# Designs tried in a protein design chat: VHH binders against o14958. Part 36

Target 1, 349 residues: o14958
Amino acid sequence: LNFPTYDGKDRVVSLSEKNFKQVLKKYDLLCLYYHEPVSSDKVTQKQFQLKEIVLELVAQVLEHKAIGFVMVDAKKEAKLAKKLGFDEEGSLYILKGDRTIEFDGEFAADVLVEFLLDLIEDPVEIISSKLEVQAFERIEDYIKLIGFFKSEDSEYYKAFEEAAEHFQPYIKFFATFDKGVAKKLSLKMNEVDFYEPFMDEPIAIPNKPYTEEELVEFVKEHQRPTLRRLRPEEMFETWEDDLNGIHIVAFAEKSDPDGYEFLEILKQVARDNTDNPDLSILWIDPDDFPLLVAYWEKTFKIDLFRPQIGVVNVTDADSVWMEIPDDDDLPTAEELEDWIEDVLSGKIN
Below, E stands for the ipSAE of ESMFold2; O stands for the ipSAE of OpenDDE; V2 stands for 0.75 times the mean of E and O plus 0.25 times the DockQ between their complexes.

## First folded at step 18 (VHH; framework vhh_7aqx_2)

Design D1 (at its last look DockQ between E and O 0.86; V2 from the best seeds 0.57)
Fold by ESMFold2, look of step 18:
Structure D1 (fold): chain B 349 residues (1-349), chain A 124 residues (1-124)
Amino acid sequence: as target 1 above (349 residues)
Amino acid sequence: QVQLQESGGGLVQAGGSLRLSCTTSGFKLDRYAFSWFRQAPGEEREFVGAISWSGSTTDYADSVKGRFTISRDNAKNTFYLQMNSLKTEDTAVYYCAKSRYRYFDYQPSEYDYWGQGTQVTVSS
């Protein structure tokens, strides 16, 4: 996204004990930056100025929306921060109704705009036509759920909607009230299907109908798919989700012919190994993270203009990468599976 | 549908300890702040301590700081007040209260649901 030039109009409000109740009451959705003290050194001043500019740009882009943008200084307003429940300086919190959501993604204007736009939407998207079913089915790189309910007044739909709020905006929840749509999707009344990314078949969640708690528990137990795309809006939480202290990481630029082909091979490997609970491949499209490409190339000593797959230690960023020579064809699914087996068995560290 | 019920009050010797429980229903514990208040006969309700929506920040009245600790158990829908080194001036009816907001404050008007209260009596 090409953003406008910041127009210089202050839209981000500094909260204090004197004004916070009025400001919080004014907006149903509020983006709050809990920042480190500003008056320390030039490094912290520069970091704050950069993040303040990001927030002002986001506020400008979204000025037509009913979204508030505020800051809380961790030292100057320490009493307020305590009342508000904030304990991690430098964090961004989203207040939506009675929910407080910690944003654990890249602090960038385009990422925040899309994140906030997703949060404005209802937590459940309603599918009412067969054309919308086709659009739903084209979504392959997200965890998604879909359920069939009598109406929006159904207690089972309301439980589903409450579960969706728990995971918004990271996991996509869909519902239909239309019998034709339900027939197309082979959904029975009050049934919910769970879609793991890139898999041929969904999982019918057992023992319908469900409480909110049962749905939330099921989704939590299935948040580590065999192949998952790293997303800027949740990158820090995903990265800390380690398996035996490591991540299996695959770089594949979807828009590049070799990257596209490699991603298709990764999908096949994931489908063939979906029943292995120890396998989760983290796919990174370098186009999603333009500011991190140089950092990754330097840190991992790899070249991201071509496909890569490796093992990264989450603690020290130590890594080992499969050799994919420039002049050779991409590895076959079988070659990748063999390499992955070596990683999971500990032959590669 | 929102309900709060205190338990664990009673008679205790000065210098002793007591743990109050507040069992809850009808609201999500991690969306609202929660507080303990107390009231001696003929006195106004006074703030004892609070815990934020996240559970990560707390605050206490100066008279109890260092002696009382608030905690919560989300699995049991319960908040606790651990009272140590009790003094005779801690004698009061103790109330648990749910904030209408994610934040806590010190005024009783910030709280929309209250328990029935539990008597704590500290003898010399």
Scores: ipSAE 0.650, ipTM 0.899, lowest interface PAE 1.1, mean pLDDT 88
Fold by OpenDDE, look of step 18:
Structure D1 (fold): chain B 349 residues (1-349), chain A 124 residues (1-124)
Amino acid sequence: as target 1 above (349 residues)
Amino acid sequence: QVQLQESGGGLVQAGGSLRLSCTTSGFKLDRYAFSWFRQAPGEEREFVGAISWSGSTTDYADSVKGRFTISRDNAKNTFYLQMNSLKTEDTAVYYCAKSRYRYFDYQPSEYDYWGQGTQVTVSS
């Protein structure tokens, strides 16, 4: 996606007591930046401008969509902020209908555009053909759910849709009303299958049929995969989801042969240990974060031209990395498991 | 199908405490802001306090600030009004209300569903 240059048109509107009701009613989807007061300090002003220009570019790119873009000054509009329930300055919120979604990802134009495009889609994707089944099956790095229901009018499908709204766009929900598709996916009536990233087999959610609450609870309980890919659109939220103050982090470039091989080894290790609730490996593809590569190399003192795996302290970024000799083969699954075990036991920290 | 029901009201001496509950049904609690209002005999219905859709933000009338606290429990589809240091002036019928929107407002007209109310009487 190539972004245009800013065309000089301001599309991001300052939200105030005077206009907020009209704005909120006008747009089914509203992107709202809740920002700190802008002081006379040049650095602060520049930082604000950088955020503003990103939003302007996003607004420009998505001009053909019915998406509103607004900013709220935390100080000038303190009362309004309270009404709207915003209390964390510097946060980006997406208002979709009666929902409010906090965006906790990379504040970049391309990331936001993609995020918003995903969000304007229906919370449930209907699968009705073999081709769509194949597309569904190719999704390996997302949590995804699929259910088989009698029809769109089914109360159980409605519950499923409502559940999906809780997780959009981070978790993908699929449904089918087609008996043939259901058979292909080994789904029974009113059954919902949960797919963990990089796992070959789904988990049939127990005790069908399901209420909205049951589905939401199940997903919340299972939303930390053994192996998960760091995504720009949720990178900060993912990072905050540490276990015992640490992350096991694996860097691997999927487009690189060595990175690809390493990732396959990681997948195997994850599959073999998927029953361990204390294990969650965070896979980072450097290609997804080109602007952070240099920072990570400097911070962790590692070479990201090579696959790396280490343990990182989330508080101070202190880290220990597995020794992988340059001239040697990648570690075996067994070697990797041993290393992980040492990390989990506290031997490596 | 949408219902709000207050509970917890009663007679209490000045300086005492009460906890009101509003149990809701028929909608997703976490999508809306909620408020408490009260109405004394011969008086207009007045704003008491509100809680945001996320529960992270609350606001109160000046007359009850520091004494009343609103909270919510989404799992129970219930939000609460904790009333401490009650005064005779707090005597009223207390209503819980659902906001039309994800945001709360201080005016009753911005709320689309109301409870039946619960009587709170504070004696001297």
Scores: ipSAE 0.290, ipTM 0.719, lowest interface PAE 1.6, mean pLDDT 93
ESMFold2 (binder alone), look of step 18: mean pLDDT 85; pTM 0.868

Design D2 (at its last look DockQ between E and O 0.87; V2 from the best seeds 0.00; counts 0 for: pae E 3.4 > 2)
Fold by OpenDDE, look of step 18:
Structure D2 (fold): chain B 349 residues (1-349), chain A 124 residues (1-124)
Amino acid sequence: as target 1 above (349 residues)
Amino acid sequence: QVQLQESGGGLVQAGGSLRLSCTTSGFKLDRYAFSWFRQAPGEEREFVGAISWTGSTTDYADSVKGRFTISRDNAKNTFYLQMNSLKTEDTAVYYCAKSRYRYFDYTPSEYDYWGQGTQVTVSS
């Protein structure tokens, strides 16, 4: 997706007590930037402008969509902010119907465009064909759920749909009303299967049929995969989800042969240890974060042209990395497991 | 199907405390803002306080600020009005209300569902 040059038209509106009701009623989907007061300081002004221009570009790209874009000054519109329930300055919120979603990802135009496009879709994708089943099965790096229900009018489907709204767009929900599709996916009536990223087999959620609360609770309890891919649209949220103040981080370029191989080894290790609740590996594909590569190399003192795995302290970014020889040999699954065990035991920190 | 029900009202001496509860059903509590209103005999219904959809922000009428506190418990589908240092002027029927939206407002017209009310009487 190529972004156009800013055309000079301001599409982002300042939200105030005077217009907020009309704006909120006008748009089913509203992107709201709750920003700090803009001081007379040039640096602060520039920073604000950088954020604003990103939103303007997103608004321009998505002009054909019924999406509103607004900003709220935390100081000038303090009363309004309270009414709307905003308390964290610098945050981006997406209002979708009666839902509010906090965006905690990379504040970049391309990331936001994709994020918003995903949100325009229904929270549940219906699968009704073999081709769609194949597409579903190809999704490996997302948490995904799929349920088989009698019809759209089923109370259990409705519960499923309501549950999906809690996690959109970060977790993907699928459903089918087709017996053939259900058979292909080994689903029974009112069964919902949970797929952890990079795992071969799903988990059938126990005690069907399910309420909304049961589904939501189950997903919340299982939303930290053994291996997960860092995504720009939720990178900060993911990073905040550390275990004991650390992250096990693996850098691998999937598009690179060595990176691909390393990732496959990593997947194997994850599969073999998926029952360990204390293990969560964060996979970062440098290709997803081209602007951060140099920063990471400098900060961690590593070469990201090569696969890397290390432990990072989330507080001060102190890190220890596994020694990988410069030869063509990548660590074996066993070697990687041993290293991980040393990290988890505190031997490596 | 949508229901709001107040409880916890009663007679209390000036300077005393009461805790009102509003139990809700028929909708997702975490999607809406909620407010407390009160109406004294012969008076118009007035805003007491509100809580946002997240529960992170609250606002109060000047007359009750510092004395009243609103909170919510999503797991119980209930939100509360803690009333401390009650005054005779606080005597009224207290209503809980559901906002039409995620935001709260100070006018009753922005609320689509109301409880039946609970009487609070503060004696001198």
Scores: ipSAE 0.314, ipTM 0.721, lowest interface PAE 1.5, mean pLDDT 93
Fold by ESMFold2, look of step 18:
Structure D2 (fold): chain B 349 residues (1-349), chain A 124 residues (1-124)
Amino acid sequence: as target 1 above (349 residues)
Amino acid sequence: QVQLQESGGGLVQAGGSLRLSCTTSGFKLDRYAFSWFRQAPGEEREFVGAISWTGSTTDYADSVKGRFTISRDNAKNTFYLQMNSLKTEDTAVYYCAKSRYRYFDYTPSEYDYWGQGTQVTVSS
């Protein structure tokens, strides 16, 4: 994605008591940076200036969309922040309709542009044709749900749509009202199927039909899949979601032949072990994080030009990596499973 | 169908305490700000206090600050006004109100749904 240079035009609005109602009324979607006071400290001044430039660039790129970009100074506008319910300085909030979403990802122009473009979309995508079923089936690296309902007026569809709003844009929600689509997907009336990433078969959510609360609870309890892709737009939230103080981390560059093959082996391991609640492998495609490759290579003492799998301690970043000899064959699924078993049992630390 | 219903009013002696409840239905508690207002006979409705959509920020009229506390219980779909150290000037009909927006403000025109009111009478 090719970003222009910032053209110098102010597009990000500083909110105050005087203008906030007008600004909030004007936009369907508002990107709001609730920032710390800018002190005389040169480090904080520079960091604020960099974030301001990122926001101005995002606003420039999305100029013709119905998206507002605003800042709220935590000190100068303390009363406004109180009215808006913001109490944590340095947070980025997205206001969509009557919802507020906290963005917990990399504060970077390309990440924010894609995140905001995803939020413009409706929370539920309607599938009404065989071609759309095929597109749905091709999505393998996201948690996705699909339900069959009588119509858009169904109370059960409305509950499903409300549940989808809780997870947009991170979890993909789909629905059909078409009996042919439902038959193709083996969906019964008012049934919702939950797809864990990289699995061939969904889980039919128990006890149909569902309330919004039941759907939200189910999804929350199933948000740690056996194999999950690290994404820039939720990077910090995912890293905080460790299992017993560790992450099992796999580097596999999907666009590279060896990385692609390694990812296919990881998928097989995940499918064979999806019933193990103690296992969640975090897949990182280095192409998603070009600025972090050098940092990871130095910190972990590994070569990211080839596939890697290891265990990382979340508190001190200490790590242990499976030995894969240079220019040798990739480990088999059995070899990975044996290594993972040693990690989970405590033999590898 | 959006509904708000106050309860818990009554007669109390000065210096006493009373807790008002506002039960709600037909909307998401965590998407809107809420406020309590009161109205004495012959007076306009006046702001008492508010709670933001997060539940983590509140504000109060100067006349009640330090004596009144707003809270919410999402499991019961209920907002509360805890009134301590009551004074005779606190005598009024108390209303709970839903903001049109995720933010609160101090004027009644910012609120689109109101309860029926509950009488609080503070005797000397």
Scores: ipSAE 0.322, ipTM 0.785, lowest interface PAE 3.4, mean pLDDT 88
ESMFold2 (binder alone), look of step 18: mean pLDDT 84; pTM 0.854

Design D3 (at its last look DockQ between E and O 0.91; V2 from the best seeds 0.64)
Fold by OpenDDE, look of step 18:
Structure D3 (fold): chain B 349 residues (1-349), chain A 124 residues (1-124)
Amino acid sequence: as target 1 above (349 residues)
Amino acid sequence: QVQLQESGGGLVQAGGSLRLSCTTSGFKVDRYAFSWFRQAPGEEREFVGAISWSGSTTDYADSVKGRFTISRDNAKNTFYLQMNSLKTEDTAVYYCAKSRYRYFDYTPSEYDYWGQGTQVTVSS
């Protein structure tokens, strides 16, 4: 995606008591930046401007879409902010219909554009062809669910659709009304299968048919994969989901042969240990975060031209990394498992 | 299908406490703001307090600030009005209301569904 140069047109609107009702009614999807008061100091002003310009660019790129972009000053519009239920300054919220979604990812134009484009889609994608099944099967990085239902009018499908709204766009929901598709995916009527990232086999959610609450609860209980990819669109949320104050972090470039191989080994380790609720490996592809590579190398004292795996303290960023010899050999699955066990046991910290 | 039902009202002495409940059904509570209103005989319906769609923010009329507290239980689709240090002037029929939107408002016009009300009487 190529971004245009800012054309000088302001598209982001300041929301106030005067216009908020009209704006909220006008847009089915509204991007709202709830920002801190802008002080008179140059640094704060510059920081604000940087955020604003990102939103302006996003608004420009998505001008052909029916998306509104607004900002709310926490101080100037304190009463309005309260009415709208916003209490976290610096946060970006997406209002989609009667839903409010907090964006907790990288505040970058490309990330936001993609995020919003995904959000414009229906919360459930219907699969009705072999080609679409193949596309579904190729998705390995996301938690995904798929259900087979009698029709769109089915109460169970409606429950499924409502459940999907709780997780859009972070978790992907799929459905089919086609018997052939269901057969190919080994789905029974009203069955919903849950796919953990990088796992070969799905889990059939027990006790079909399901209510919305049952589905939501199940997903919440299973939303921490053994191996998960860090995504720019939810990087901060993911990072906050630590276990016991630490993350096991693996750096690997999928586009690099060594990185690819290392990732495959990680996948194997994850598959072999998927029953361990205390294990969650965070895979970071440096290619997804080009602006953070230098920072991570400096902070962790590692070379990200090579695959790395380590344990990071989320509070102070203190870290210990596995020693990987500078030769042609990557650690075996067994070696990685041993290292992980040492981390989990507290031997390595 | 959409329903709001207040409960918990009654007679209480000045200085006493009551807890009102509003049980809702027919919609997702976390998508809307909710408010409590009250109406005394011969008076207009007035704003008492509100809770945001997320449940994270609340606001109150000046007359009840520091004495009343609104909370919500999503699992029960119920929100509450805890009334402490009640005064005789708090005597009214209390209504819970669903906002048409995710935001709350201090006037009744922005609310599309109302409960039947519960009587609160504070005696001297």
Scores: ipSAE 0.454, ipTM 0.788, lowest interface PAE 1.1, mean pLDDT 93
Fold by ESMFold2, look of step 18:
Structure D3 (fold): chain B 349 residues (1-349), chain A 124 residues (1-124)
Amino acid sequence: as target 1 above (349 residues)
Amino acid sequence: QVQLQESGGGLVQAGGSLRLSCTTSGFKVDRYAFSWFRQAPGEEREFVGAISWSGSTTDYADSVKGRFTISRDNAKNTFYLQMNSLKTEDTAVYYCAKSRYRYFDYTPSEYDYWGQGTQVTVSS
């Protein structure tokens, strides 16, 4: 994504008790940075300035969209922050209609632009042809759901759409009203299928038809797949919610032949072990995180442009990595499974 | 349809405690702020306390600060007001109210749905 130079126009509004109601009413989508007090310390001032510039660039890039950009100072506007329900300084919140979404990803202009563009789309994508079914089926690295409903007026479709809003943009929700599409996908009326990343078969969500609450509960219970891709837009949330800070991490550069093959081996291991509730492998493509490559290489003492798999404690960054010699074949699925078994049993740490 | 229903009111001696509940239905409870208000005979409805959409922040009228605690249980669609160290001045009809918005404020006009009220009477 090619960003223009900042043109010097202020687009990010500082919220106060005096203006917040007017500003919040103006926009259906509002990006709000709840920032630490700006102090005289040079480090904190620089950090704030960098984030302010990021927000101004995002606002410039998206100036033709109906998106507002605002800041709330945690100290100067403490009473306003209390009214708005904010308690974590340095957090970025997205206000979409009545929903408040915490952004817990990389604070970078390209990440924010893509995230906001995904959020302005409809929460459910309609599939209306068999050709679109093929495109749907090619999506393998996301959690996705698809349902068959009578029409957009169906109460069951409306429940599905409301559930989709809860997870937008992280989980992909699809629907069809076309009997031909439903037949192709083996979907019964008011049935919803749940697709775990990289698996051969979906799960039919039990006990159709569903309320919004039943769909939301099911998805929440199934958000820890056996193999998942780390994404910049949810990077910090993913680290926080896995094994209390202990992760099995695999680096595989998809665009590199060895990385591609290693990823295919990881997929096979995940398929063979999808019923193991203790296993969730976090796949990181270094191409998704160009600013973090040098940091990870230094911290973990590994070369990220080669396939790597290890165990990482995110609290203290302690890590142990499987030995994959430079001039040897990649590990087999069996070798990976043996290594993973040793990790899960405590023989490796 | 949107409904709010208070319970837990009654007669209590000064210095005592009561816990009010507000059960809700017909809307997505985790999107809105909530408040408790009260009204003594012949007086205007006055703010008692509020809790944000997230439950992470609260605010209280000075007259009840330190004695009253508001909380929410989104799984049960229920809001609570724990009232301790009650005074005769706390005698009123207590109302729970849904904010129109994610944020709370102190005036009744910011709230679009109200419960029927529950009487709290504090005796000497």
Scores: ipSAE 0.632, ipTM 0.896, lowest interface PAE 1.3, mean pLDDT 88
ESMFold2 (binder alone), look of step 18: mean pLDDT 87; pTM 0.882

Design D4 (at its last look DockQ between E and O 0.01; V2 from the best seeds 0.00; counts 0 for: pae E 7.6 > 2, placed apart)
Fold by OpenDDE, look of step 18:
Structure D4 (fold): chain B 349 residues (1-349), chain A 124 residues (1-124)
Amino acid sequence: as target 1 above (349 residues)
Amino acid sequence: QVQLQESGGGLVQAGGSLRLSCTTSGFKLDRYAFSWFRQAPGEEREFVGAISWSGSTTDYADSVKGRFTISRDNAKNTFYLQMNSLKTEDTAVYYCAKSRFRYFDYTPSEYDYWGQGTQVTVSS
């Protein structure tokens, strides 16, 4: 997806008491930037302009998708902000129908475009062919759920669909009404399977059939994987989901042979330790965050041309990293497990 | 299928406290803003307070600000009006209302579903 040059047309609208009702009715999907007051100082103005330009570019690219883009000044429109239930300045919200989704990711045009495109889709993807099953199976980086239901009119499917709306677009929901597809995926009627990232086997959610609440509760209880990939679209939310004030962070470039191998070892370690609720490894592919690579290298004093694993304090960014020799050998799964155990026990901090 | 039901009203002495509850059904609570209104005999229905879809924002009429607090419990499909330091002027039928939208408004016309109301009487 290529971004055009800004064409000079302003598409982002300032939301006010005068126009907010019309705007909210006009768009089924509305991107809303709730921003701090813009002061007279040049730095603050520039920062605001940078954010605005990003939104303008996104609006330009997605002009054909009938998505609205608006900004709300926290000071000038304090009453409106209150009415709309916004209290976190600097936040981006997506209003989809009667839903409100907070975007807590990288504020970049490409990230936002992809995020919004995903959100425009139905909360449940229907699988009806072998090819689609294969596509489903190739998804390893996301939490995904799949259910088998009698039909689209099934009350259980409706519950499933409603549950999906709670997690869109961060968690992927799939469904099938096809017996052949269900058989291939070993699904029984009204069964929903939960797939943790990078795990080979799903978990059948217990006590089918399910209510919306049951599904939502189950997903919430299982939404912290043993191994998860940091995504630009939710990077801040993920980072805030620390365990005991720390993150175990693994840097690996999947496109690099050594990075790929290291990642496979990490996957193995994760698979062997999925029963440990205190373990959550955050995998970061530097290729996903080109603008942060230099910052991380400087901050953590590590070389990101090589695979790295360490423990990071979320409060002050203090970190300890595993010593990996500069040779052709990567740590074994056992060595990684030992190191992780030392971290979890407090020996390494 | 959509229902709102108030509870918790009654007789209380001035200076006392009451907690009203509004139990809802037939829709997702976390998608809408909600408000409390009240109507005294011979008077128009007036805004008391509101809570946003997320529950993070509230607003109150000036007459009850600092004394009344609205909260919500999505798990119970219920939102509340805690009334402290009650005055005789607070005597009214209290209604809970569902906003037509994710935002709340101060006028009744923006609300599509209402409870039956609960009587609150504050004696001197």
Scores: ipSAE 0.248, ipTM 0.674, lowest interface PAE 1.6, mean pLDDT 93
Fold by ESMFold2, look of step 18:
Structure D4 (fold): chain B 349 residues (1-349), chain A 124 residues (1-124)
Amino acid sequence: as target 1 above (349 residues)
Amino acid sequence: QVQLQESGGGLVQAGGSLRLSCTTSGFKLDRYAFSWFRQAPGEEREFVGAISWSGSTTDYADSVKGRFTISRDNAKNTFYLQMNSLKTEDTAVYYCAKSRFRYFDYTPSEYDYWGQGTQVTVSS
């Protein structure tokens, strides 16, 4: 996305008891920054100004959408905050109809714009042509679901749509009403397939047809894939989702030849080990996080100009990284599997 | 258009008091932070005091703490600097300044609109 320079116009409204109802009715979706009163400390003042700039820029970019941008001072508007159910200062909340969604991603303009655009779209994307099937199949780095239903009036489609709303925008839900598309994807009537990232074959969700609750429960139980990409819009939630207090972290720059090759090796390891519930590799593309590269290099004492795989302790950020000798090829899938086995058994810590 | 106009300056004896006013127009007073700065002859502009958009946060330079108080009256589109126990060192041109943001900064470059200034002269 090509962002303009902030034009200096005030688009972010200070929300209060006086204007709450009129603001809420004016917009389809409300992006709300909930904050404590800012102390007179210079550092704190500047940090707040930077967040205000981000919100004003996002509001500028999205000014032609029915999206409102507001701030709520936690002390000045404590009664309003309690009424809206906010429980963490410094958080962004998205109000969509009766839903309150906490934003758990990077507080950055491009991340917020994409997140908000995803939330104003329909929760289910309809596939009706071979071209759209090909586009669906090219999505490999997301959890995605696809179902075949008689029509949008089907109670089973409506249950699927309600489940999709629960996970929007993080998990991609697709549906078809076209028999030709369903045949191409080997979908039976009212069947839903679940795709784990980077796997060749989906899982047919058992016990069709489904209630909303059955679909939600299935997706929740399958949110720890063997290989997943760290995404800016959910980076903090993903980081808290650990295995025995550790993350197996792989840095691979997809756009770099060595990074691309390493990622392909990681995919093969993941496919060969998808039955191991103890294995979940977090892939980080440094291009997704340009402002964090220097921080990671310093903290982990690694060189991100080359592929890396290691173990990170989520409590104290201690880390151990696989050694790749100078002037050597990338590790083979077998070498990675052996290293991973040593990590999971506790031989590497 | 945005306008700020200081008033209330003048000649005062050491130990005396003055109240400066900054009358504003062209924007809502309670959307932005405001600051008072001062400049003595041959000196750079010096931070004096500031107030956040809501009035909940204020700060002052160490040299004026306990003697100066910033306040606002949203109905009159005016904010004030009450200066008590004035010293000859307080002699300067006083400027009010509008921040681009809801919270203030101590650096003059963070302010997008300034008044023309009002002279305060404190004699012994």
Scores: ipSAE 0.055, ipTM 0.602, lowest interface PAE 7.6, mean pLDDT 86
ESMFold2 (binder alone), look of step 18: mean pLDDT 84; pTM 0.858

